VH-VL binders against b0r6t4. Designs and how they scored, part 8

Target 1, 212 residues: b0r6t4
Amino acid sequence: MARFGVDEAGKGPVLGSMFAAAVAGDPAAVPDGVADSKRLSADRRAELDDRVRASMRVGVAEVPVDRIDDPETDMNTLTVAAQADALGRVVADGMAGYVDAGDVNEQRFGRRVANRVAADVAVTAEHGADDEYDLVAAASIVAKVARDAHVDALAAAFDADIGSGYPSDSTTREFLAAYVREHGELPECARASWQTSRDALGAAEQSALDEF

## First folded at step 18 (VH-VL)

Design c1
Fold by OpenDDE, last read:
Structure c1 (fold): chain C 212 residues (1-212), chain A 123 residues (1-123), chain B 107 residues (1-107)
Amino acid sequence: as target 1 above (212 residues)
Amino acid sequence: EVQLVESGGGLVKPGGSLRLSCAASGFRFSDAWMSWVRQAPGKGLEWVGRIKSRYDGGTTDYAAPVQGRFTISRDDSKNTLYLQMNSLKTEDTAVYYCTTEWRESSGYYFDYWGQGTLVTVSS
Amino acid sequence: DVQMTQSPSSLSASVGDRVTITCRASQGISSALAWYQQRPGKAPNLLIYDASSLESGVPSRFSGSGSGTDFTLTISTLQPEDFATYYCQQANSFPLTFGQGTKVEIK
């Protein structure tokens, strides 16, 4: 019986979209070297992504910044929706698999994902599933590579080094601060609901006041 | 298994300060919205305040009786929720519960609770 | 603020009894209503959310109904472990508020 794994990347960044990925196929056929995407280099992830896509069914879903900033939703709900969307692209009735749980309650998360998939599938959600199940690890890699490509595209569009997009990245913070100083507003790719974004806007406002 | 363990409760004078901690385990803490709910001795439950996940802006909301005096914060690297209580009043005497907050169908619910820590404000 | 009023404040019942507790909101809260159980000396436990959804692990003898302003918690067959205080909570708007509680005591 065909199995699947689902994971997401890009929950934490202040810049850009979040991505969910689903990988379906034989767990035994997962390429060697597939592991937690956080432990691999970007180049290694890209190589593994190609191998996964060549041997497995792969679905990817993107959650854009405007949805992330929508006060009518939340990250958990968006994660469920994104995972379900990605999963729906690769599954059929009768399939079963694992997803990385994005909720305090694993069972609830799995149920919520399954309920959003048209096909009748058995979804088991677990915290840290990407460390335990090869298909979830593969999905993690695919999601991360999609995220990386997205960040690269943003950097190209701005013709600037925007860093990784994470708040802890000084390059990202510097980019955001500079952009706000120059334009008086956040870039379109910035998640306005993030504290990092609010800090950048606040700093610019304070600077303007200090000039008077 | 999800676990929430409150600590830091004790006896304090009116006008004093106290900081409560809530140690979380058994789930990815950074994903969770967290709330504080208190219960005065022999009384009902009262919502104190909440903090969203950093993925949802990490913003806080407070009940009017504690607004300006209490501050909720979190350290995701330590899986810990905090409640800084300043300018304490006798009416703040209560068992304080740490809870996970969960959103469903635009409603806000408390699905997991700690066993609580007692704060007594008395002269 | 939305005020929640439970009825009754207390009741006496026997094992095997059908128990009904009501909760009324001062304004419409749609289905954003939860029920909690608190046993003596223990923390509250979530029983029902979204007015009628049973929380995982909660026995099926518990059920919730209602929408708008009037809600009901029903225990179909009271068990020894069900003697506790029950609270309703409106989940619709901030500040989040609880009912005053209903104590279910042994007759």
Scores: ipSAE 0.894, ipTM 0.941, lowest interface PAE 0.5, mean pLDDT 96
Fold by ESMFold2, last read:
Structure c1 (fold): chain C 212 residues (1-212), chain A 123 residues (1-123), chain B 107 residues (1-107)
Amino acid sequence: as target 1 above (212 residues)
Amino acid sequence: EVQLVESGGGLVKPGGSLRLSCAASGFRFSDAWMSWVRQAPGKGLEWVGRIKSRYDGGTTDYAAPVQGRFTISRDDSKNTLYLQMNSLKTEDTAVYYCTTEWRESSGYYFDYWGQGTLVTVSS
Amino acid sequence: DVQMTQSPSSLSASVGDRVTITCRASQGISSALAWYQQRPGKAPNLLIYDASSLESGVPSRFSGSGSGTDFTLTISTLQPEDFATYYCQQANSFPLTFGQGTKVEIK
């Protein structure tokens, strides 16, 4: 019997896209080792991602910065849409599975995901589902690998060390500050609506004023 | 189980200050938009203000009667919402509820509520 | 600011009665309307959002209808536990505002 798992990566970074991934198939076919994903090196995650894709159906959805910055929506709604898009690529009528709840209310999250998928599916949303269900853990790995590749591509495009893209990463904050100082604006990959981005712009303006 | 627990209410003289806390559990607090709603004794409900999650910019909005006197903040590492109330007036006397807020179909709604904490502003 | 006018302010009814509470917005709010129940001494709890969508766990005897400016909460078969005050809330624009409440007393 075929089941599914869905998760997201990249909700918290100030740089780049958020990704959702869905993994569908026989739960018995999930590769060994997905449950330890938090201890894995980036290389080991990439190896598991290859194995998941070899054994399972995989869907991935990207939410780019311009969608994240759109004032007419919100991150929890975007997470619903991304998970539904990823899931819709791999499921058929009558399938059931688990999604990692990206909202306060699990029942609301599950309802909203299910309602956006064209196939007639039974979605159960739970907080921390990636720690409880191997298919969700597999989806977490796929989403993280997609995010990792995205960050690598951004670093290459800017010819710079951009760190992890998270606000807590000093390399990321240094990249933002340097870019704004040099160009007078945020890099396109920065989530402009984020406090970290607003702080980078404010700090550059203050430094310019202090020169006078 | 989602829980919201307010604390910090009490008796304060006009012009005084008070800080309310709302401890959250049973969900990832960083995902939540949060609001404060108050209810004067024997009266109806009044929205006070809100704070969005950090993923939506962490910005705040306030009702006109409290603008400039009240400050909403959050500490995601402690799963706690705060309401700093300065320059208190007798009309601020109310039970204060913290709530979770969500947006759907362009509407804004409150699904989880705390038990409330009473603030009395009187000489 | 959108004013919400609720009627009646109070009512008394018997168990089994059909109860209707109305709410009028001072300007159009599409379907962005919620209903809350508040039992004495307790916090409000959400019954209905988006004018007619029933919140999970709310008994099916509650229903909502309306759009634009005129909205209705219906309790199809009043139960003893429905003794409470009911509030509508416009959800369309800030500041979010509530009706003044309808107290339902069970005979």
Scores: ipSAE 0.852, ipTM 0.918, lowest interface PAE 0.8, mean pLDDT 93
Fold by OpenDDE, fold request of step 19:
Formats: C-alpha cells, sequence, structure tokens
Structure c1 (fold): chain C 212 residues (1-212), chain A 123 residues (1-123), chain B 107 residues (1-107)
C-alpha cells in the first residue's frame, strides 16, 4: 500500500524557484476534495493545504534560480533531487509510495529518486500520478501553495505586480521588460536560461540601438 | 509505451531542402531532450544535433558537418520534433533517427529511438 | 573531437560463446560511455550507459567495464538474437561521437 506521494510545482515559470512536496500517511486520511493543483483555485488550494498539513506528514524542498540556471545540471536532475529531498523529510525505512514521473522513463525516475533518499523506501514513478493517487494529489497541492507563496513574496519585494511568473503571462513579461529597461539586467529572481529572459534582454538591447 | 515516429524522408536533389518530423507519444514530451542521429547506408552512427527542453532553455547544438544548414526545433503542444535541412549534400544521405536524450552523471545518452526515415540526396 | 575506435571491426562466434568488444577513446572520457546494439534493418538499442550500468530490460549476459580511455563490452553467453552490430558512444563532450561499429556474425 502506498504511504507517500510526491510531486513538484514551478518547473515552467521564468521567475522564482521550483518546489517539490512529499506527503506521507494513510491514503484514507487525505482530505476530501484533493485534486490536481492545476484544476483548483489558489484559495481552494490554500484551504486544502492547511487540511493536508494538519492531518499528514509534509515535506517541502526548494530549488532556487541559481541552481536552475547552473549549466552543470538540468531540470530533470533537479526535479529528482528536489523530490528526493522532500521525500527524505517524511519517510522511514520500509515505506512505499508514488511519485509523479518527470522522466521519459518512469522506472529510471523512480530509481533515481529512491537512490537519493537515505531511508530504504520503495518508490514507484508514474506519469500523471497526481490524477491516480490521493497522496500525490495532496503533494501537488502543497507544492503549488509553496510556489504561490514564493511568488507573492517576490511581488512584495519588488512592490510590483509580477504576475504568475510563467512565460505565457503578459504581466510577467511586462514586468521583465520594464525591469530590464530600467536596470539594464534581469532581476535576481529571473531564470536567465529561459527564452523569456533572453527575449527581454534582446528587446532592451534593440531599443537601445534604435535610440542611438 | 514510449514511441517515436519519424516522417518526411524522401528523395531530394543536391542544394534542396527537406523537413523531417518526429512524433512523440507515451511520455511528457516537454520534459525530454531530443536528438537526431543519422546513419549513411552501410555505415555507422553519426550524431546530428540536439535540442534541450524548454525547462533547460530550449537551446540547440549541432555537429560541424550540418552547422549552418540544419535547424532543430520542437513544438511541445504537438509533441513533435523537427529537423529542417537546407542546402542538402549527397553526403547527407542517411536514415535519420530521432532519439530521446538524458543525462546520467556526466554523460549524455540516447535511450529511445524511432525506426528512422530515409533521406536520399541525389541528382 | 573525441574519436572512438572499436576492436575488432567484425568477429565470428557461435551460440554459447563469450564475446568481448573493446572501445578506445582518443582522450579521457571518465565513465561517460554507452554501448548500443543494432540488428539489421532496425534502430539501435541502448545496452549500457555510464560504462557499466545495464539499461532496464537488457539481459544480464551483457556487461560493460572500463574508465578513462579503454572500455569493454562483454556478452557472457552469446544467444541467437545477439548477432548484430554494436556501437560504443562517448557521452562526455560535444560533439557526441560513436565508434565505427563491431559486427558480430555467426560462425
Amino acid sequence: as target 1 above (212 residues)
Amino acid sequence: EVQLVESGGGLVKPGGSLRLSCAASGFRFSDAWMSWVRQAPGKGLEWVGRIKSRYDGGTTDYAAPVQGRFTISRDDSKNTLYLQMNSLKTEDTAVYYCTTEWRESSGYYFDYWGQGTLVTVSS
Amino acid sequence: DVQMTQSPSSLSASVGDRVTITCRASQGISSALAWYQQRPGKAPNLLIYDASSLESGVPSRFSGSGSGTDFTLTISTLQPEDFATYYCQQANSFPLTFGQGTKVEIK
């Protein structure tokens, strides 16, 4: 029987960190209404997060922007490391569970996560595990709420609307464009390796040339 | 099940252009690094180029023989990898394979392969 | 570029034989070496990665060893389905490069 679930949030944004979360406990004790974090409102996710934390063991790991932009690693490796870190916070020897697979090869992903956890646990990785297993769905919610809080903190720090941090968000793109025009560089929270960041820098450079 | 299906191969004249496609299924395509590897008739394997996932910048690398002539791109919404081949030469004649690429330790490896599509460049 | 040289280019063997193929890199590549199997008219299949790690689903009769510049693929007991061409690949630096291949034929 599965006793833990693991997932991540914030893989795709151009701003801020990525988060992984692990939830351990009785699957039957998972609060009602837990579902994939992408299908819930922010407020509903926050409510469910509180309920999950009140009834389950929860671990959260953060991958900062400087690690994401490190050419010596990659997002898949970082996802594995983050999931393992979160999982290590809640598991003990003999536990078994499911993780949302980020690798092309599910078995490889599960093996890589397990190998990074100190405890002797049985990890099964599956694509779309958050739709199949309640503990993984709970972990998805926790990870998303952690991501949301991180974005809110960034917005407060800049005293600006930075949007969701995703490339498709026009507010995020406008924030980046304005910041680069004003400062001549990306903000510290921007993932420089992202195409969105490169586009912002390129646009500012072109504008400077046009004014010359 | 992971599947990669190449298409777009055929006969083309020297100096011509051709675009290959690779349709991916059975995994989350947006997570995957993708490569092209070719094999001339009766010869060995030759790496052509690669494209990283959008989560790793979506950048591309090419082998010297195709640099400036070939372009690798991807459409994650369509789970499709592309190889645009311009200024084709007779020595570009080969079966072209699309592959998934992943990192283990310090190495880059190809774990899944399509069945390939034949490109013949001839007058 | 890193050149990969396999030895031999071809060999004849019988079912049940122990088969050894070597691969030499022109410079040190640590353990970043893979072995692939290609049957006639088929795409290559990954056998070994990181010099000695067996890919999932690959029979245990296949093994890899080596580090630095010299590597070896061993088939402990050759089976009928093992008659194929084998390629080593350095995975250390770009451009990624393959050996010229070793064809294992039936004696």
Scores: ipSAE 0.899, ipTM 0.943, lowest interface PAE 0.5, mean pLDDT 96
Fold by ESMFold2, look of step 18:
Structure c1 (fold): chain C 212 residues (1-212), chain A 123 residues (1-123), chain B 107 residues (1-107)
Amino acid sequence: as target 1 above (212 residues)
Amino acid sequence: EVQLVESGGGLVKPGGSLRLSCAASGFRFSDAWMSWVRQAPGKGLEWVGRIKSRYDGGTTDYAAPVQGRFTISRDDSKNTLYLQMNSLKTEDTAVYYCTTEWRESSGYYFDYWGQGTLVTVSS
Amino acid sequence: DVQMTQSPSSLSASVGDRVTITCRASQGISSALAWYQQRPGKAPNLLIYDASSLESGVPSRFSGSGSGTDFTLTISTLQPEDFATYYCQQANSFPLTFGQGTKVEIK
């Protein structure tokens, strides 16, 4: 009867960690409302996260910026590792479930996740699995709540509005530009390998030259 | 489901330029590392160059024969990979394949391939 | 650059034969070796990665072995659809390089 779902949040932002979450248990025990996970407010996600944790087994894994920037790996491999770490906290031999595919090749992603989990599990990876499977939708909520808390902690640590941490967020870009202007370097929460971070450093250097 | 479709091949004189496109579908293009591999008529396979995903810096690498002449770029909003070829030589005559690349353990491999587009460089 | 030397350049075989193709790297590449199949007029297809791991959907009659500098692709019982050209690729370092190919023809 016990099944699992896995997803990650925070692959795309320029600031902060990526998180993966795994949710395991009876699919019938999944709280009502998880199917709308992409359209939920932060408050509603937090409410559903509490309910998921009350009725299901939950595992969470974090991938920090220094691992994301490590040239000896790549983000798709880190996504595999994060999902496998989260899944390993909640599964036992013989369990089967779905994961949201964080790579081009679904079969490869599922194989790589399964191979990194010590228990013998049957993993099916699909693109958009959080749209199709309630356990994956529940995992998406848990991962997003962990990411939201992380962003809040970063904002507090810098005593600044950092926005969502995504490159498309003008508040995030303004935070980066201001920090680099003042300190001459990226904040530690910035993924230095992202183009957004390189652009912020380049713009500050050009501005210093122009106003010299 | 996964599809890679190359276009833009044709006849070009030596010294000319050409831009190839590779339209991708059936996966999230922003996750992909992408490569170009070419095959001269009747010959074997030769890696041309690659571009990493934006999550891994979007950086490029090129084979020595094309360094400084070819430029790989991507437009994630259009799910499209590009190969700009300048200062073309007769030795560049080949079918050009768009492929997805991944790293596993210490190795780099190609799993999805387009059907290729022919570039002929001839007087 | 790592040079890949593939042997033989061509061979003739019958359906049901065991076929062996070798590939030698000019320097150690650990297990970072792939094998591709290319049927006439088609794009290559990945068969094996990491020296011995079969890609999803590849028939079990294909197997790979070796490490370091010496690698082998084996087709245990050749089928009609296996008449093609086979390429090895070192996957260890850039530039990524291929062997010159082995054409498997019907005898």
Scores: ipSAE 0.840, ipTM 0.914, lowest interface PAE 0.8, mean pLDDT 93

Design c1
Fold by ESMFold2, fold request of step 19:
Structure c1 (fold): chain C 212 residues (1-212), chain A 123 residues (1-123), chain B 107 residues (1-107)
Amino acid sequence: as target 1 above (212 residues)
Amino acid sequence: EVQLVESGGGLVKPGGSLRLSCAASGFRFSDAWMSWVRQAPGKGLEWVGRIKSRYDGGTTDYAAPVQGRFTISRDDSKNTLYLQMNSLKTEDTAVYYCTTEWRESSGYYFDYWGQGTLVTVSS
Amino acid sequence: DVQMTQSPSSLSASVGDRVTITCRASQGISSALAWYQQRPGKAPNLLIYDASSLESGVPSRFSGSGSGTDFTLTISTLQPEDFATYYCQQANSFPLTFGQGTKVEIK
């Protein structure tokens, strides 16, 4: 019986894209070890991603910084759209499955995802679904691996250590501060609409004023 | 189960200050846009202001009667929404509700509501 | 600001009656309209969003219709628990505004 799981990664970082992933197939074919995905090293996560892709159908959708910063959007709506896009790549009529709820209201999130998928599917949205369902845990791994690869590509493009991209990461904050000090503007990979980015610009402006 | 619990209401003289809290549970608070809506005794509902999630910039908007006097803030680590009310006036007397706000099809709606906390501004 | 005018301000009805409440916006708001129920001494509860979409868990005797400026909430067969005040809310632009309410009382 083919089913699906959906999750996203990269909602919380100030740098780079958010990714959604959908995994579809027989739940019994899900590789061992996906349930512990949050404790895994990046290398182990990449190994599990390879195994998931070998045994399951996988769809991935990216939400870039330009979309995240667009004032006509909001993150919860973007999460719905990304999950629906990823799911639509792998789902067929009559399938049912679970998605990790990226909103306050689980029923609303599930409805909005289902409404954006062309196939006739039954979507159940739950908070913490990646802790309860192996297919959602597998989707979490796929989304995180896509996010990891994206961060590596950004670091290479800037020829810099950018950290994880999260506001709490001191390497990420140091990268932002240094870039703004040198260029007078945010790097294009920064989510400009976020408080962390506005703070970096404000701090650089104050430092310049202290010199004059 | 989603729950919103307001606290901090009471009697305050005109010109005074009061801070309301709204404790949230049953969802990821960081995902939520949050609003305050008030209802004067025997009157209808009036939107007071809102704060977006940090993922949408954490920005605030206020209704004109409270602009410059009220401040909405949030602490995502404590799952708590705040309303700081300064320079209170008798017309601020109301039950204050915290609500969750969402955007769909360019519309903005309120789905979860707390029980409300009464603020009375009187001599 | 968009002003919302509800009619009637109050009405008396019996269990089993069909009840209709109207709401008019001072400007076009497309379908961005919600209806809330407030029972005495309680917080408001969302019934309808996007003019006609029923919120999860709301009984099917409630329905909404309309677009643009004119909107209607209908209770097809009034029940004892439906005696409450009903508010419409325009959801299109800030400040978000409510109608002044319609009190539905037992006849």
Scores: ipSAE 0.862, ipTM 0.922, lowest interface PAE 0.8, mean pLDDT 94
Fold by OpenDDE, last read:
Structure c1 (fold): chain C 212 residues (1-212), chain A 123 residues (1-123), chain B 107 residues (1-107)
Amino acid sequence: as target 1 above (212 residues)
Amino acid sequence: EVQLVESGGGLVKPGGSLRLSCAASGFRFSDAWMSWVRQAPGKGLEWVGRIKSRYDGGTTDYAAPVQGRFTISRDDSKNTLYLQMNSLKTEDTAVYYCTTEWRESSGYYFDYWGQGTLVTVSS
Amino acid sequence: DVQMTQSPSSLSASVGDRVTITCRASQGISSALAWYQQRPGKAPNLLIYDASSLESGVPSRFSGSGSGTDFTLTISTLQPEDFATYYCQQANSFPLTFGQGTKVEIK
């Protein structure tokens, strides 16, 4: 029976887009070694991504920074939309599967995802689904690889090391701080609603005041 | 199962301070918007304030009666919500509930509630 | 601030009765209205959101209707466990506000 798994990557970073991925097919056909994307090296993820794409149906959706910063929406809503978009690319009527729940209420999350998919599918949402279901784990890998490629593209565009894009990454923080000092504003890829972005702007403002 | 457990309530004099805690379990806390709602003895419900998730900027909003005196914060690593209450007044006496807040359409709702902790402000 | 006014403040009913509670907003709040149930000594429980959507796990005897400024909570057949205080809440704008409550008592 055809099943699917859905997950996302890039919810937490201050730089760049978020990605959701859906993987559909036979759970038994999922390549060996598929696990939580956070526990794998970038190179290993890329290898597994290739194997997943070679054997499964894969859909990917991107949530850009301007949507993330939109005050008329929220991250949970965007996560639901992104997962549904990715899922819609690989499913047909009658299919069933699992998604990684981004809501406090798992059932509500699953319902919201299902309601946004055109096809009549049965969606079960669970916290930590990527640790329980191979198709969700595969989706996590695909989403992470898409995120990695996005970050690499940003780095190339800026001709700079921007790090992973996460607030905890000192390289990311240094890039953001330097950019704001130089340009007086956030880069386009920075999520302005993030505390990290606000801190960078505040620091630059303070420095400017100290020079007078 | 979602669980919210408030603590830190007690007796305090006017002008005093208390910090309430809300321990969350059964869900990914970092994803949740959280609110405080209070209920004076024998009275109705009153929204106190909220904090968004870090993924939505982690910003806070407060009801006018507590603005400037109360501060809501969160520690996602500890799955804990806080309410720092300063310059307490007798009218702040209430059971304080922590709640999960969720957005549906254009509305903000409270789907899960703790059992509350009593704060009594009295001379 | 949006003021929420419930009617009645209290009512007496018997098991099996149809119970209707109304809530009026001081301004239009679209469908951004919730109903909560609070049993004595307990925390509130969400019953209805978005004016008419039944929260998961809530019995089907509960229903909500309305939009704009006037809203209604209906209990089709009152059960013993339904004797409680009910609150409406506008979810449209901040500060979020509640009605004063309606106490449903045993006749």
Scores: ipSAE 0.898, ipTM 0.943, lowest interface PAE 0.5, mean pLDDT 96
Fold by ESMFold2, fold request of step 19:
Structure c1 (fold): chain C 212 residues (1-212), chain A 123 residues (1-123), chain B 107 residues (1-107)
Amino acid sequence: as target 1 above (212 residues)
Amino acid sequence: EVQLVESGGGLVKPGGSLRLSCAASGFRFSDAWMSWVRQAPGKGLEWVGRIKSRYDGGTTDYAAPVQGRFTISRDDSKNTLYLQMNSLKTEDTAVYYCTTEWRESSGYYFDYWGQGTLVTVSS
Amino acid sequence: DVQMTQSPSSLSASVGDRVTITCRASQGISSALAWYQQRPGKAPNLLIYDASSLESGVPSRFSGSGSGTDFTLTISTLQPEDFATYYCQQANSFPLTFGQGTKVEIK
């Protein structure tokens, strides 16, 4: 009866790590309310994360910035690796479940996740699986909460408001701009290979030239 | 269902310009690496260039015959890939396909293809 | 640039025949090789990637083998829908390059 769900959070931000989470157990034991995960406040997600961890087996994997920036990698492959790592921590032979497809081709994504897990498992990958399957929705919550905690830790480490870490967040863009202006380089939590980071470096260099 | 639909092909004189579009659906376009591949009438396939996803820096690469004349871009909000072709030559006459590209085991492959759009460059 | 040479350029075969097409790279490409099928008037379709891995939905009568510089595509029992042109593609380095194609025709 035990099954699994897998998802990731943090593909899109310019600051910090990506996280994958796997949730395994009896689908009937999934807490009520996980299906609304995309509409939840941060406080509600943290509450549901506590309940998921109390009733289910949970695995979490982190992909740090230096792996994301490695030119010999790509984000879709890193998503496969992260989901497989998280899943491998909770799964046993003969289990089946759903993963949120982090790539264009669902069948390819599912195959690649399954191939990286030592246990003999049946993986079904679908786009938007967190909208369709409660175990995947639970995994989405766990991954998002892990990402939220990571962002809080970064803010504390830099003694600064860094926003959400997403390129669309003006607080995040201001943090990057201010840091580069003061230090002449990106903060180590920034994904250097990303356009937002390259733009921040370029703007600071032009501003320095305009002074003289 | 993944779908790629090219448009914007037509007849153009040498030295002219043309912009191709590829409308994508059935997947999260922002996850995709995208390529253009062309095929001259009655001839084989030739890779033209590619653009990575924003998560991998959004960078482009081009085949030598088109370098400096063609520009690949994307608009993730519209799920659309573009090919701007300038300074067109008769040897650019081809059907142009958009494709999805992925990397596995250090190899680069094309799994989804559009129907193609014909570009004819002649006086 | 890596040049890809296919052999033969065309062949005639009957339904039920075993067909073998070869592809040679001008330098080593490990297993980074794909095969595509193109029916007349249609876009190419991926058959094989990574030299021998079958793409999802491709019939098991297709198989690929080889590494380094020499690769083969085999169709074990040719079907009517398999009359098409076949292309290999080296996937190892940019620019990505294709073989010139092998046309499989009705005998």
Scores: ipSAE 0.850, ipTM 0.919, lowest interface PAE 0.8, mean pLDDT 93
Fold by OpenDDE, fold request of step 19:
Structure c1 (fold): chain C 212 residues (1-212), chain A 123 residues (1-123), chain B 107 residues (1-107)
Amino acid sequence: as target 1 above (212 residues)
Amino acid sequence: EVQLVESGGGLVKPGGSLRLSCAASGFRFSDAWMSWVRQAPGKGLEWVGRIKSRYDGGTTDYAAPVQGRFTISRDDSKNTLYLQMNSLKTEDTAVYYCTTEWRESSGYYFDYWGQGTLVTVSS
Amino acid sequence: DVQMTQSPSSLSASVGDRVTITCRASQGISSALAWYQQRPGKAPNLLIYDASSLESGVPSRFSGSGSGTDFTLTISTLQPEDFATYYCQQANSFPLTFGQGTKVEIK
């Protein structure tokens, strides 16, 4: 029976989209090295991504910033939707697999994902599934590579080093701060609902007041 | 297994302050919306407030009786939820529960609960 | 604020009985209603969400129905462990609010 794995990348960044990926196929056919994805360099991930895409069925879904900032939804719901979207692209009736759980309740997460997939599939959600199941690890790599490409595209568009896009990245914070100082608003790729974005806006406002 | 453990409860005088903590385990805490719900002795449940995940802005909402006096915060690095209670009143006496919160459709629900910690405000 | 009113406030029943608890909202809350069970000295447990969805791990003897302003929790066959206080909660708007509770006691 064909199996699948699903994961996402880019949940935490203040800049750019989130991506979910689904990988379907024979778990035994997953390329070597995929299981250690958290320790992989970007280049190595890219190589593995190519190998995964060459041997497996792969689906990718993007959640854009405007959707992330939509007050009518939430990250958990978006994660479910994105995973389901990615999964729907690679599955057929009767398939079963694992997804990385993005909810406190694993079973609920799995159920929600399954309910959004048109095909009749058996979805098992687990925390840290990317560490346990090779297809989920493969999906994690695919999602990360998609995220990396997205960040690179953003950097190119701004002609600036925007860092990884994560709040903990000083380059990202510096970029955001500089952008807000220059333009008086957040860049389009910034998730406005993030505390990091609000902090940047607040800092700029305070600076303006101090100069007044 | 999901676990929530409240601490910090105790006896405090009116006008005093107290900070409650809720230690979370068994799930990725940063993904979770968290709420505080309290229950006065022999009474029903009362929602106190909530804090969203950092992935949803980390914003807070409060019930009117505690607005301006209570502050909910979180430290994701410590998997801990906090409730800072200032200007405490006798009517704040209650068992305080921390709960996970999730959104289904347009509804907000509490699926996991701690054992609660008792706060007694008395002169 | 949305006011939630449960009926009855208390009831006595025997093991095996069918028990029905009602909850009324002061305004329409669609299906955004939850039911919780609280045993003495314990924290509440979620039973039903979205008016009629059974929480995982909850016995099938529990069911919820209703929409708009009137909701019902039903225990088809009361078990010894079901003697507790039950609360409805509107999940539609802030502030989130609970009913006053219904204590199910042993007859």
Scores: ipSAE 0.894, ipTM 0.941, lowest interface PAE 0.5, mean pLDDT 96

